VH-VL binders against q8zy40. Designs and how they scored, part 6

Target 1, 190 residues: q8zy40
Amino acid sequence: MIVGVVDYTVGNIGSVLTALKRAGAVPVVVKGVEEAGRVDAVVLPGVGTYEAAYALARQFKEVVLEKPTLAICLGMQLLFESSEEGGGQGLGVFKGRVERIKARKVPNIGWRYTHVVKNSEIIAEGYYYYLHSYGVRWGENEAYTAYIKLEEKYVAAVERGHIIGVQFHPERSGRTGLELIKRFLAVAKR

## First folded at step 2 (VH-VL)

Design f12 (framework fv_fiztasovimab)
Fold by ESMFold2-Fast, scan of step 2:
Structure f12 (fold): chain C 190 residues (1-190), chain A 123 residues (1-123), chain B 110 residues (1-110)
Amino acid sequence: as target 1 above (190 residues)
Amino acid sequence: QVQLQQWGAGLLKPSETLSLTCAVYGGSFSGYYWGWIRQPPGKGLEWIGEIYHSGSTNSNPSLKSRVTMSVDTSKNQFSLKVSSVTAADTAVYFCARGDLEYQLLFDYYMDVWGKGTTVTVSS
Amino acid sequence: QSVLTQPPSASGTPGQRVSISCSGSSSNIGSNYVYWYQQLPGTAPKLLIFSNNQRPSGVPDRFSGSKSGTSASLAISGLRSEDEADYYCAAWDDSLSGYVFGTGTKVTVL
């Protein structure tokens, strides 16, 4: 399976490309919607600033709605309605607002136990690696699949059909992250 | 502190299904990979596969078609089945805990091992 | 199906240094960390070295690991009779998407 990784920064997406290869995919870098239209699935990576990422990612909204999508960290945040970071507009795929997290230490860095509250073929309960200063506060929402508990609960994963968003970095989460990517690919191949 | 206790059928005939179970005591079952390794008499170690507490599996390509692994989180147990056994499946079978290194991609090592179960396949 | 090659045996007398090589390829040792396991006669394996050259708590500094390119090495200094065992290297293999062990080395203390 060919998986397009959207390059919306001048930063390093190497860890995402490596993780996809190790999970059994053929990753390609995509910069335009025409290229993304030719792949089997897409990944919105978690690197860069919200403002710069939004400017490019907004062009991929139709692709996200039509193709299996894994959105990582910042990528997940772009799918919400609004953000306190970078001017406040999101793609509106998921309802909710991205806020600066309330925690003793910001950014939230490290391995956190991720509690799964809804059955998922892709998101498994366990430890994942986190690195973020913004997040979505936990609440009642049909798409909210998993949470982490800092000083307050924050969304760790969201799902709607073929669209999966995770606040953590599976490409930095060892075997646990690799297995999540493998499950995403298996579901996407259906 | 953490201990693994394993059991299962030790004597099998060719074509039967091998079934082994491993129970986890003194530590958390969640958040780890649980694996199986075997060792034929006088030979080296062969990795069979691993299972995450969610039920996600990864197995040795040479054995994949015959291997099924499962977890029972209510009992803190995981199990291995190997179908269509032959004399080549005669080995000591070990269960083990796979521990992930902090912030390292795909790195893991087996830090806690069961004592092994001898399995003999004879006609 | 071990794809990591070790010498079948190594020997020494008490106090000597022995070295065990482990040869792989770019898809395993060349791209991933190397681990070493010690198996005393009649027992389960025990983790000796992780992340190429790190020791778990309780493993004496007589054991050391190294890695260069697609090869790794385990060194045992100040060899003792209780070190008589089988030693296995291990690594993840990207092409197989699986964990692989070396062919094993039997260390005999003369």
Scores: ipSAE 0.000, ipTM 0.468, lowest interface PAE 14.8, mean pLDDT 85

Design f13 (framework fv_fiztasovimab)
Fold by ESMFold2-Fast, scan of step 2:
Structure f13 (fold): chain C 190 residues (1-190), chain A 126 residues (1-126), chain B 110 residues (1-110)
Amino acid sequence: as target 1 above (190 residues)
Amino acid sequence: QVQLQQWGAGLLKPSETLSLTCAVYGGSFSGYYWGWIRQPPGKGLEWIGEIYHSGSTNSNPSLKSRVTMSVDTSKNQFSLKVSSVTAADTAVYFCARGSDEFWSGYYTGEYYMDVWGKGTTVTVSS
Amino acid sequence: QSVLTQPPSASGTPGQRVSISCSGSSSNIGSNYVYWYQQLPGTAPKLLIFSNNQRPSGVPDRFSGSKSGTSASLAISGLRSEDEADYYCAAWDDSLSGYVFGTGTKVTVL
């Protein structure tokens, strides 16, 4: 399976490419919507600033709506309606707003137990690696699949149909993260 | 101080099923991949496959049709079955623990085996 | 078959430096980390190098690894008689979606 990784930022894309290869995919870097139209699934990676990432990612909204999508960290945040990081607009795939997290230590860095509250073929309960200063507050929403508990609860995973977003970095989460990517690929092949 | 103890049938006839078990002592079974590697007499190492404590597997494509792996988390054990054996399956079989997959909190594409069982000699006579 | 290729043998005298090559392709060494295992006669393999060039606790600094393109190398400096063993490189192979070992190199200390 060919998986397009949208390169709207710099930094951690190498880890995402490596994780996808380890999971059995053929990852390719995607720079435009025409290239994204030729892949089996897409990944929105999670590095850079919200404002800069949105400027590039917005062209991929229709691809996200049409193809199996895994959105990681910042990628997940881009799928919401808006963010207070940079005062930016989001793709509006999921309702809600990204806001600065309320926690004793910000950014939220390290391994956090991720509680799964809804049935998911992809998101399994366990420890994942987090690195973020912004997040989506937990609340009543059919798409909200998992949370982490800081001083308040924050969305750890969100999904609707073929679109899945995770606040954590599966590419930095050891075997737990690798298993998640494998499950995503298995579901995407259907 | 994790130790792997392995056992199983050492002498088989062609067409029989090879069955080996590996037990984990002195450490956590959960959160790791558990693997099998074999070594035919006088030859090199061949990766057979791995199983996560949840039951998810990865197998060598050349062996996939004949290989079944399973876990028993209540006993901290994992097992290998190889069906329809031939003389080519004669080897020392090792069980091993897969890496914990994170280095300084990052997934870096690591895959290595840091703890190995002592090996079980399997002979398929024709 | 995407097998990592090593020379079948290498030799040296005590104190000498010995290097073992490992040749792969873009789908294995070219894209992934390289590992090295030492197998003393009659024993199970032992992890010697991970992440191309890192040593586990307890492995002497006489052992070092390197990687360039689709090839890797293991160097043993200050060779000792107890280093006489078979050495295997290994890497994940993207095309096979599996782990592959090198053909192995028997190191003899003369």
Scores: ipSAE 0.000, ipTM 0.492, lowest interface PAE 12.9, mean pLDDT 85

Design f14 (framework fv_fiztasovimab)
Fold by ESMFold2-Fast, scan of step 2:
Structure f14 (fold): chain C 190 residues (1-190), chain A 120 residues (1-120), chain B 110 residues (1-110)
Amino acid sequence: as target 1 above (190 residues)
Amino acid sequence: QVQLQQWGAGLLKPSETLSLTCAVYGGSFSGYYWGWIRQPPGKGLEWIGEIYHSGSTNSNPSLKSRVTMSVDTSKNQFSLKVSSVTAADTAVYFCARDEWGSYDYYMDVWGKGTTVTVSS
Amino acid sequence: QSVLTQPPSASGTPGQRVSISCSGSSSNIGSNYVYWYQQLPGTAPKLLIFSNNQRPSGVPDRFSGSKSGTSASLAISGLRSEDEADYYCAAWDDSLSGYVFGTGTKVTVL
């Protein structure tokens, strides 16, 4: 299965490429929408600044709406309507606003228990690795699949159909993260 | 104005496979989930599942093992198959558009319905 | 199988206000948006309310929705003969990973 990883031209996507290979995919780096049209699935990685990521990712909105998509950390945040970070605009795939998180220490760094509130073929409850200063506050929304509890609840995963967003970094979450990527690939092959 | 036209097998025997198709006119096929809902005679509505134009699906867990959905993007059509039918599958079947994106997630446009009878 | 509970019937005279309740659980109404659908005799359902209390274009303001806890309500003010129909609430259910509908309420205009 050929998986296109969108390169925002900032940050290191090596861990994402490695995790995809270990999960059984053939990852390719994608910088343009034409290349993304030829892959089986896409990954929006969680590296770089919001402004730089949005400037490139916005051209892939139709690809995200059309193809199996796994959006990681910053990638998940780009799928929302707006953000307090960077350029302020998101792709608007999911309703909501990305805000600076309220926690005893920011950024939120480390392993957090992720509570799953909706049956999912891809998102399993357990510990995942987080590294973020911004997030989406938990609320009533059909797409909200999982949360973490800091001082307040924040969205850990969103899901509807072929579009999966996670606030954590499965590529940095050991066996638990690898199994999530494998489940994403299995579902994407349908 | 978006319109959904549906057709398919109306009379089936137990153990056969139900096959229905829905065609989309007057609007974009891409960017939406397309769903199936059924209504047994004199009863309420039951959600069967939904499919994105790329082929990705979500389905009712109670029906998942018997349900197959597919899309034909060249014709702007989507289809439902239900295997191993019984009398309990007798219903009017509706196709619908499920709005997704910068808007809420809801079924805003419905087909007129196809009556399916499973009779021995 | 319907999961959300509605009264089987409701009735009123023209100009009256009618209210329809919809009762669910924490896995559906308690955690997700509520939708309402109107089904005129012999026709397909039509979206009447989305996001708990929002109206799509073309739906009169005499229709309104509300949600509190694990319950929702649809109110029809200024009841008209053309409102005679079946009304269904609906919500995503986290435990089923799918939409669930209410048992339906037949509104009769006397």
Scores: ipSAE 0.000, ipTM 0.435, lowest interface PAE 18.3, mean pLDDT 85

Design f15 (framework fv_fiztasovimab)
Fold by ESMFold2-Fast, scan of step 2:
Structure f15 (fold): chain C 190 residues (1-190), chain A 123 residues (1-123), chain B 110 residues (1-110)
Amino acid sequence: as target 1 above (190 residues)
Amino acid sequence: QVQLQQWGAGLLKPSETLSLTCAVYGGSFSGYYWGWIRQPPGKGLEWIGEIYHSGSTNSNPSLKSRVTMSVDTSKNQFSLKVSSVTAADTAVYFCARGRYFDWLLEGYYMDVWGKGTTVTVSS
Amino acid sequence: QSVLTQPPSASGTPGQRVSISCSGSSSNIGSNYVYWYQQLPGTAPKLLIFSNNQRPSGVPDRFSGSKSGTSASLAISGLRSEDEADYYCAAWDDSLSGYVFGTGTKVTVL
């Protein structure tokens, strides 16, 4: 299966491309909505600045709503209604606001145990690698699938149908992350 | 101080199903891959597959159609089944812990092994 | 199912240095870390070298690993009678999405 990785303005997507290849996909870089329309699934990577990523990703909202989507870190944050980072606009796919995290040390860097509260075919409970300064506060929401505990609870994963967002970096989460990408591909093929 | 104890059928007839179980003692079951490796008499090591504590599996493509792996997290056990056995399945079967934290840096390796279970397929 | 090629045997006398080669391809050794396992007669394999050239706690420094391109090598310096064993290289293979072992090398101490 062909998987389009959205190329924002700045950032290295090499680790995402490599992880998708190792999971058995054929990754291609996409910069426009027409290119994304020709792939089987889409990845919104977690690289770049919020402003630059939003400016490009905004045009992909309809693709995200139509095609299997895996959104990583910054990519997940772009799917929410607004953000405190870089001007405040999001795509509005998920309800909620991205805000600067309240944690002992910012950014939140390292392996964190991810608690899954809803049965998921893609998101498995366990340790994943995190690297972020902004996040979504945990609350009651049908789409909120998993959380992490810092000084407060933050959303670790969101799901609605074919749209999967993760705050962590599966492409940096070892075998656990590779298995998540494999499960995403298996579900997307259905 | 993790130890793996394994058991299962020793002598099988062609067409039967091989069933082996491995139990984990002295360490965490969660967060690891648990694998199976076999060694036919006088031959080298063959990787059969692995299962994550959540039940997700990867297996050797040549064996995939005949192999089923499962976990029982309440007992800290994992199991292997190989269907439709032939004489070619005669081997010592090892269970092992797959250690993996960052595949971009560390890769994948087995750091703890069970002692092995001899399986013979003959009529 | 081994896709990594090793010489079938190697031999030496006590105190000698022996080297074991392991040849692969771009999808395994060329893109991933190499591991070495020691199997003493009648026992389960034991991890000897990880991440190309690192030793687990308890493995003597006379065992060393190296990697160059699509090939790897295990060196045993100061060979001892207790080193008589089968040695296997191993690596993840990206094209198979699976772990592969070498064909194995039987080391005999003369």
Scores: ipSAE 0.000, ipTM 0.459, lowest interface PAE 13.7, mean pLDDT 85

Design f16 (framework fv_fiztasovimab)
Fold by ESMFold2-Fast, scan of step 2:
Structure f16 (fold): chain C 190 residues (1-190), chain A 122 residues (1-122), chain B 110 residues (1-110)
Amino acid sequence: as target 1 above (190 residues)
Amino acid sequence: QVQLQQWGAGLLKPSETLSLTCAVYGGSFSGYYWGWIRQPPGKGLEWIGEIYHSGSTNSNPSLKSRVTMSVDTSKNQFSLKVSSVTAADTAVYFCARGWFGEQLPYYYMDVWGKGTTVTVSS
Amino acid sequence: QSVLTQPPSASGTPGQRVSISCSGSSSNIGSNYVYWYQQLPGTAPKLLIFSNNQRPSGVPDRFSGSKSGTSASLAISGLRSEDEADYYCAAWDDSLSGYVFGTGTKVTVL
């Protein structure tokens, strides 16, 4: 399976490329919609500045709507309607707003238990690695699949059909993250 | 126009550590995997592993416990170490570029070094 | 380690068509792209075919690749003396989480 990884900045996606290859995929770097049209699935990685990421990712909205998609951290945040970070504009795939997290320590960094509230073929309950200053507050939404509890609950995962967003970094979450990527690939092959 | 220049120790005794280096000229080091392949005398090709310019590695399961790869981005170089060598490690070792093109499908091992002959006495 | 199986040799006269098979399994060729490498005597391998059937710039159209199920094939039409070389297929193997090469085929031009 060819998985296209959107490159917001050179070098920032090395861990994602390595994790995809370890999970059995053939990862390729993509920067244009023509390239994305040729892959079997896409990954929106979780590194880079919001402005740079949005400027490049905005052209991929239709690809995300049509192809299996795994959006990581910043990548997940780009899929919401708006963000307090950078220019504030999102792709609007998921309803909601990305806000600076309200916690005693920002960024939220480290391993956090991720509570899954809906059955999922891809998102398994357990510990994942987080590194973020912005997030989506938990609420009533059929796409919200998992949460973490800081001082408030924040969205940890969202799903709508073939589109999967995670706030954590599976590429930095050891075996737990590798297994998530493997499950994503298995579902995407169907 | 990318060229790979490789060098390292050619003669080793059993139990020693093999050390090879590959330098990249004429093209970008960033955004690529850099890999190693070996070929024992009169035999076929065996993939050893690869390293992304940021340092992330992937290696042949049969060799993983003995293989260490590293990058020196300031010099556009990457290196291979194979510990506890035996006669079975006697081979020509090649470095190569794994390329992620912006057009799909991507190339894999599209640029190769000329090879370094490594001999382990037994 | 699983290895892709190729015939040990193939031969032809100048101008003929030679075909080299590469047999694998569902975990490698069946699920992933196939690559072909040409190795002239005393030289490093050269990428000849990528992604089952694509040619890099500079590879003549006499070389073509194909894939069906868990098998792949390399065809050399209009065989020339300079095509005398070892040819290797290769693919990622999902079960090994690693890249595997074929056993190699020595092509002789008579």
Scores: ipSAE 0.000, ipTM 0.456, lowest interface PAE 16.2, mean pLDDT 84

Design f17 (framework fv_fiztasovimab)
Fold by ESMFold2-Fast, scan of step 2:
Structure f17 (fold): chain C 190 residues (1-190), chain A 123 residues (1-123), chain B 110 residues (1-110)
Amino acid sequence: as target 1 above (190 residues)
Amino acid sequence: QVQLQQWGAGLLKPSETLSLTCAVYGGSFSGYYWGWIRQPPGKGLEWIGEIDHSGSTNSNPSLKSRVTMSVDTSKNQFSLKVSSVTAADTAVYFCARGYDFWSGYLPDYMDVWGKGTTVTVSS
Amino acid sequence: QSVLTQPPSASGTPGQRVSISCSGSSSNIGSNYVYWYQQLPGTAPKLLIFSNNQRPSGVPDRFSGSKSGTSASLAISGLRSEDEADYYCAAWDDSLSGYVFGTGTKVTVL
């Protein structure tokens, strides 16, 4: 399976490319919507700032709606309606607002237990690696699949059909993250 | 191996200010919260508060008005002051290492403790 | 202010299992990790269990923790004379923005 990693921001996507290859995919870097339209599935990586990424990412909304999508960290946040970080507006795929997190120390860095509250073929409960200063507050929403507990509860994963967003970095989460990517690929092949 | 060494005045009169210092040896000072816990004679543990290397604090609301914490990053030390002491402040005071946000360890545990400093408030 | 409630004492004979309960509320145990500390007479507390059920290096597997709802439990299997100590649970309390400790349990090995 050919998986396009969207290059919409400055920064290193090498760990995402490596993780996809280890999971059995053929990763390719895509720079525009036409290239992304030709791949089997897409990944929105978690590098950069919300403001810097939004204008570039907005062109990929139709691809996200049409193809299996794994959105990581910043990538997940871009799928929401709005953000306190810089640019204000998101792609609006999921309802909700990205806010600065309430935590003993910001950013939230390290391994956190991720509580899964809805059936998922892709998101398994367990520890994943987090690195973020902004997040989506937990609430009642049919798409909200998993949460983490800091001082408040925050969305750890969202799902609707073929669109999967995670606040953590599976490409930095060891075996647990690799298995998540493998499950994403297996579901995407259907 | 990380060790905490603590010191300060042990005998105080009512209305004086309690002052204790804790020094960190054998490990990194930054990336952690550093805390204070006390234990009155024959009673349980009471959390006083915590501070990180940047001076950010959290403290017990019941003690907040009398408690001041500070850090000296050049010496890897943190300190506690409790103003306007009374007999109710008589306790063994412990310093401890709190949450480690750089190593990825699970939050809010106290895994290394100082030996304790006995503070007695009497005339 | 709210404090986590523990039984004041627990006892057993060598080789038996003792269990210590810790009762809290939704703002502390219900929402946050639980920690357990062992305090031998005249010494500083020692971390025994963190994050509900994890053991630090050097803590024997005879000690185990669990959490359900707003309550937690510490179990000591194969009780030994050196386990005679005070045991405290602890958790962050969201409403207080601070740590709360349990009332403490004195374990006596008969």
Scores: ipSAE 0.000, ipTM 0.454, lowest interface PAE 15.1, mean pLDDT 84

Design f18 (framework fv_fiztasovimab)
Fold by ESMFold2-Fast, scan of step 2:
Structure f18 (fold): chain C 190 residues (1-190), chain A 123 residues (1-123), chain B 110 residues (1-110)
Amino acid sequence: as target 1 above (190 residues)
Amino acid sequence: QVQLQQWGAGLLKPSETLSLTCAVYGGSFSGYYWGWIRQPPGKGLEWIGEIYHSGSTNSNPSLKSRVTMSVDTSKNQFSLKVSSVTAADTAVYFCARVYDFWSGSFEYYMDVWGKGTTVTVSS
Amino acid sequence: QSVLTQPPSASGTPGQRVSISCSGSSSNIGSNYVYWYQQLPGTAPKLLIFSNNQRPSGVPDRFSGSKSGTSASLAISGLRSEDEADYYCAAWDDSLSGWVFGTGTKVTVL
């Protein structure tokens, strides 16, 4: 399976490419919607600044709506309606607003236990690696699949159909993250 | 201190199925990939594949069609089957724990090995 | 499958330095970490070097690794009789989505 990784031209996507290869995919770097149209699935990586990522990612909204999508960290945040970071607008795939997290220490860095509250073929309970200053507050929402508990609860994963977003970095979460990517690929093949 | 104990059929005839089991003692079974590596007489090492404690597998593409791996988490065991064996499958078979960790870089290696099981395929 | 090329043998006398090369391609050594395993006669392999040049606890600093482009090297300084063994390099191969080992090098202490 060919998996397109959207390159925002900011930061290094090497760990995402490596994780996809280890999960059994053939990752390709995509910078345009025509390239993304030719792959089997897409990944919106978690690397870069919100402004730079949004400027490029907004052209991929139709691809996200049409193809199996895994959105990581910043990539997940781009799928919401708005953000306090970098100019405020998101793609609006999921309802909600990304806000600066309320925690003893910001950014939220390290391994956090991720609580799954909805049946998921892709998201499993366990420890994942987090690195973020912004997040989505937990609340009542059909798409909210998992949370982490800081001073407040924050969304750890969202799902709707073929669109999966995670706040953590599966490409940096060892075995648990690699297994998640493998499950994403298995579901995407159906 | 983690130890791996191996057993299985030592002598096979061509076309039979090779079956080996590896048991994990002294450490956690969960959270690791568990791998198989073989070494034909007088030759080097060949990776066969690996299985996560949940059952997910990666296999050497040249062996994929003949290899089946499984786990039994209740016994802390994992197993290898190789179908349709030939003389080319004669080797010492090792099981191993695959260690990985991410803390700024990806680490991925085999840190604990079983002692090996000699498998001979002859008529 | 073994697709990383090593010299079949290397030798030295006690106290000398021995180097073992390992040649691969862009899909394995060129893009991934290199590992080295030591196999004493009649035993299972043991991890000697990980992540190109790191040593596990208990491995003496006489052993060192390096990587450049699509090649890697293992150096054994202050060679001892106990170092007589087979040495294998290994790397993940992106094109195969699996591990590949080197052809192995037999180190003899004269």
Scores: ipSAE 0.000, ipTM 0.488, lowest interface PAE 12.4, mean pLDDT 85

Design f19 (framework fv_fiztasovimab)
Fold by ESMFold2-Fast, scan of step 2:
Structure f19 (fold): chain C 190 residues (1-190), chain A 124 residues (1-124), chain B 110 residues (1-110)
Amino acid sequence: as target 1 above (190 residues)
Amino acid sequence: QVQLQQWGAGLLKPSETLSLTCAVYGGSFSGYYWGWIRQPPGKGLEWIGEIYHSGSTNSNPSLKSRVTMSVDTSKNQFSLKVSSVTAADTAVYFCARGHYDYIWGSDRYYMDVWGKGTTVTVSS
Amino acid sequence: QSVLTQPPSASGTPGQRVSISCSGSSSNIGSNYVYWYQQLPGTAPKLLIFSNNQRPSGVPDRFSGSKSGTSASLAISGLRSEDEADYYCAAWDDSLSGYVFGTGTKVTVL
């Protein structure tokens, strides 16, 4: 299975490409919607600044809506309606706003236990690696699949049909993250 | 020093369910994978599967349909059930601690502490 | 399992060097760390080598591991009678999404 990784032209996507290859996919870097239209599934990576990422990612909204999508960290945040971190608007796939997290230590860096509250074929409960200063506050929402608890609860994973967003970095979460990517590929292949 | 103590029914008839338990002493239950490995008489080792302290499991695809693993974090115990046993399930069953970390872009996963084994015989 | 292949036996006299090969594929040894376990007769396996070539505390430096491509090897230098055991290599297999053991090698000290 060919998986397109959207290149925001900011930051290094090498770890995402490596993780996809280890999970059994054929990863390709996509810079435009034409290229993304030809792949079997899409990954919105977690690297870059919100402003730069949004400028490029907004062009891929139709691809995200039509193809199996895994959105990582910043990529997940781009799927919401808006963000406090520059740029203002998101793709609006999910309702909600990305806010600067309120916690004793910011950024939220390290391994955090991720609590799963909905049945998911892709998101398994356990420890994942986090590295973020912004997040989506937890609340009642059918798409909200998992949370982490800092001083407040924040969305750790969000799902709607073929679109999966995670606040953590599966490509940096070792075997637990690799297994998540493998589950995403298995579901996407259906 | 971490020690694993295991127990369970050693003699089974075909079609019964194998049930084994492993208890963790002298160390943290949290943050580790807890696994099961078996060894048929005169044969090599076969990985059955693992469970994270949260209850998330991963198992050998050849056994997945018959294997159920669970944890009891209040007792620092984990358990294995294998349904519909046959003579092919006759083996010594070991529980083990799976040490897992992610270093320099690579997974590290290995069993560093092992239980002494429980002999399971399936016969009519 | 047959995914990691080892010679069924190896032997030596005290003081000699014995090497045990372990052959796999790109989905296991080629992509992941290799581990070695020692099983003395009638006992549970013990971790001998982790992450290709690292030794746990208490394992003497006579034991060493190496990995190249889709193969790995365990070397036992200065062989002793206490080393008589079964030795298993192991690795994660990406295709199976599971941990796999080698076929095992019985080391006899003559």
Scores: ipSAE 0.000, ipTM 0.480, lowest interface PAE 13.4, mean pLDDT 86

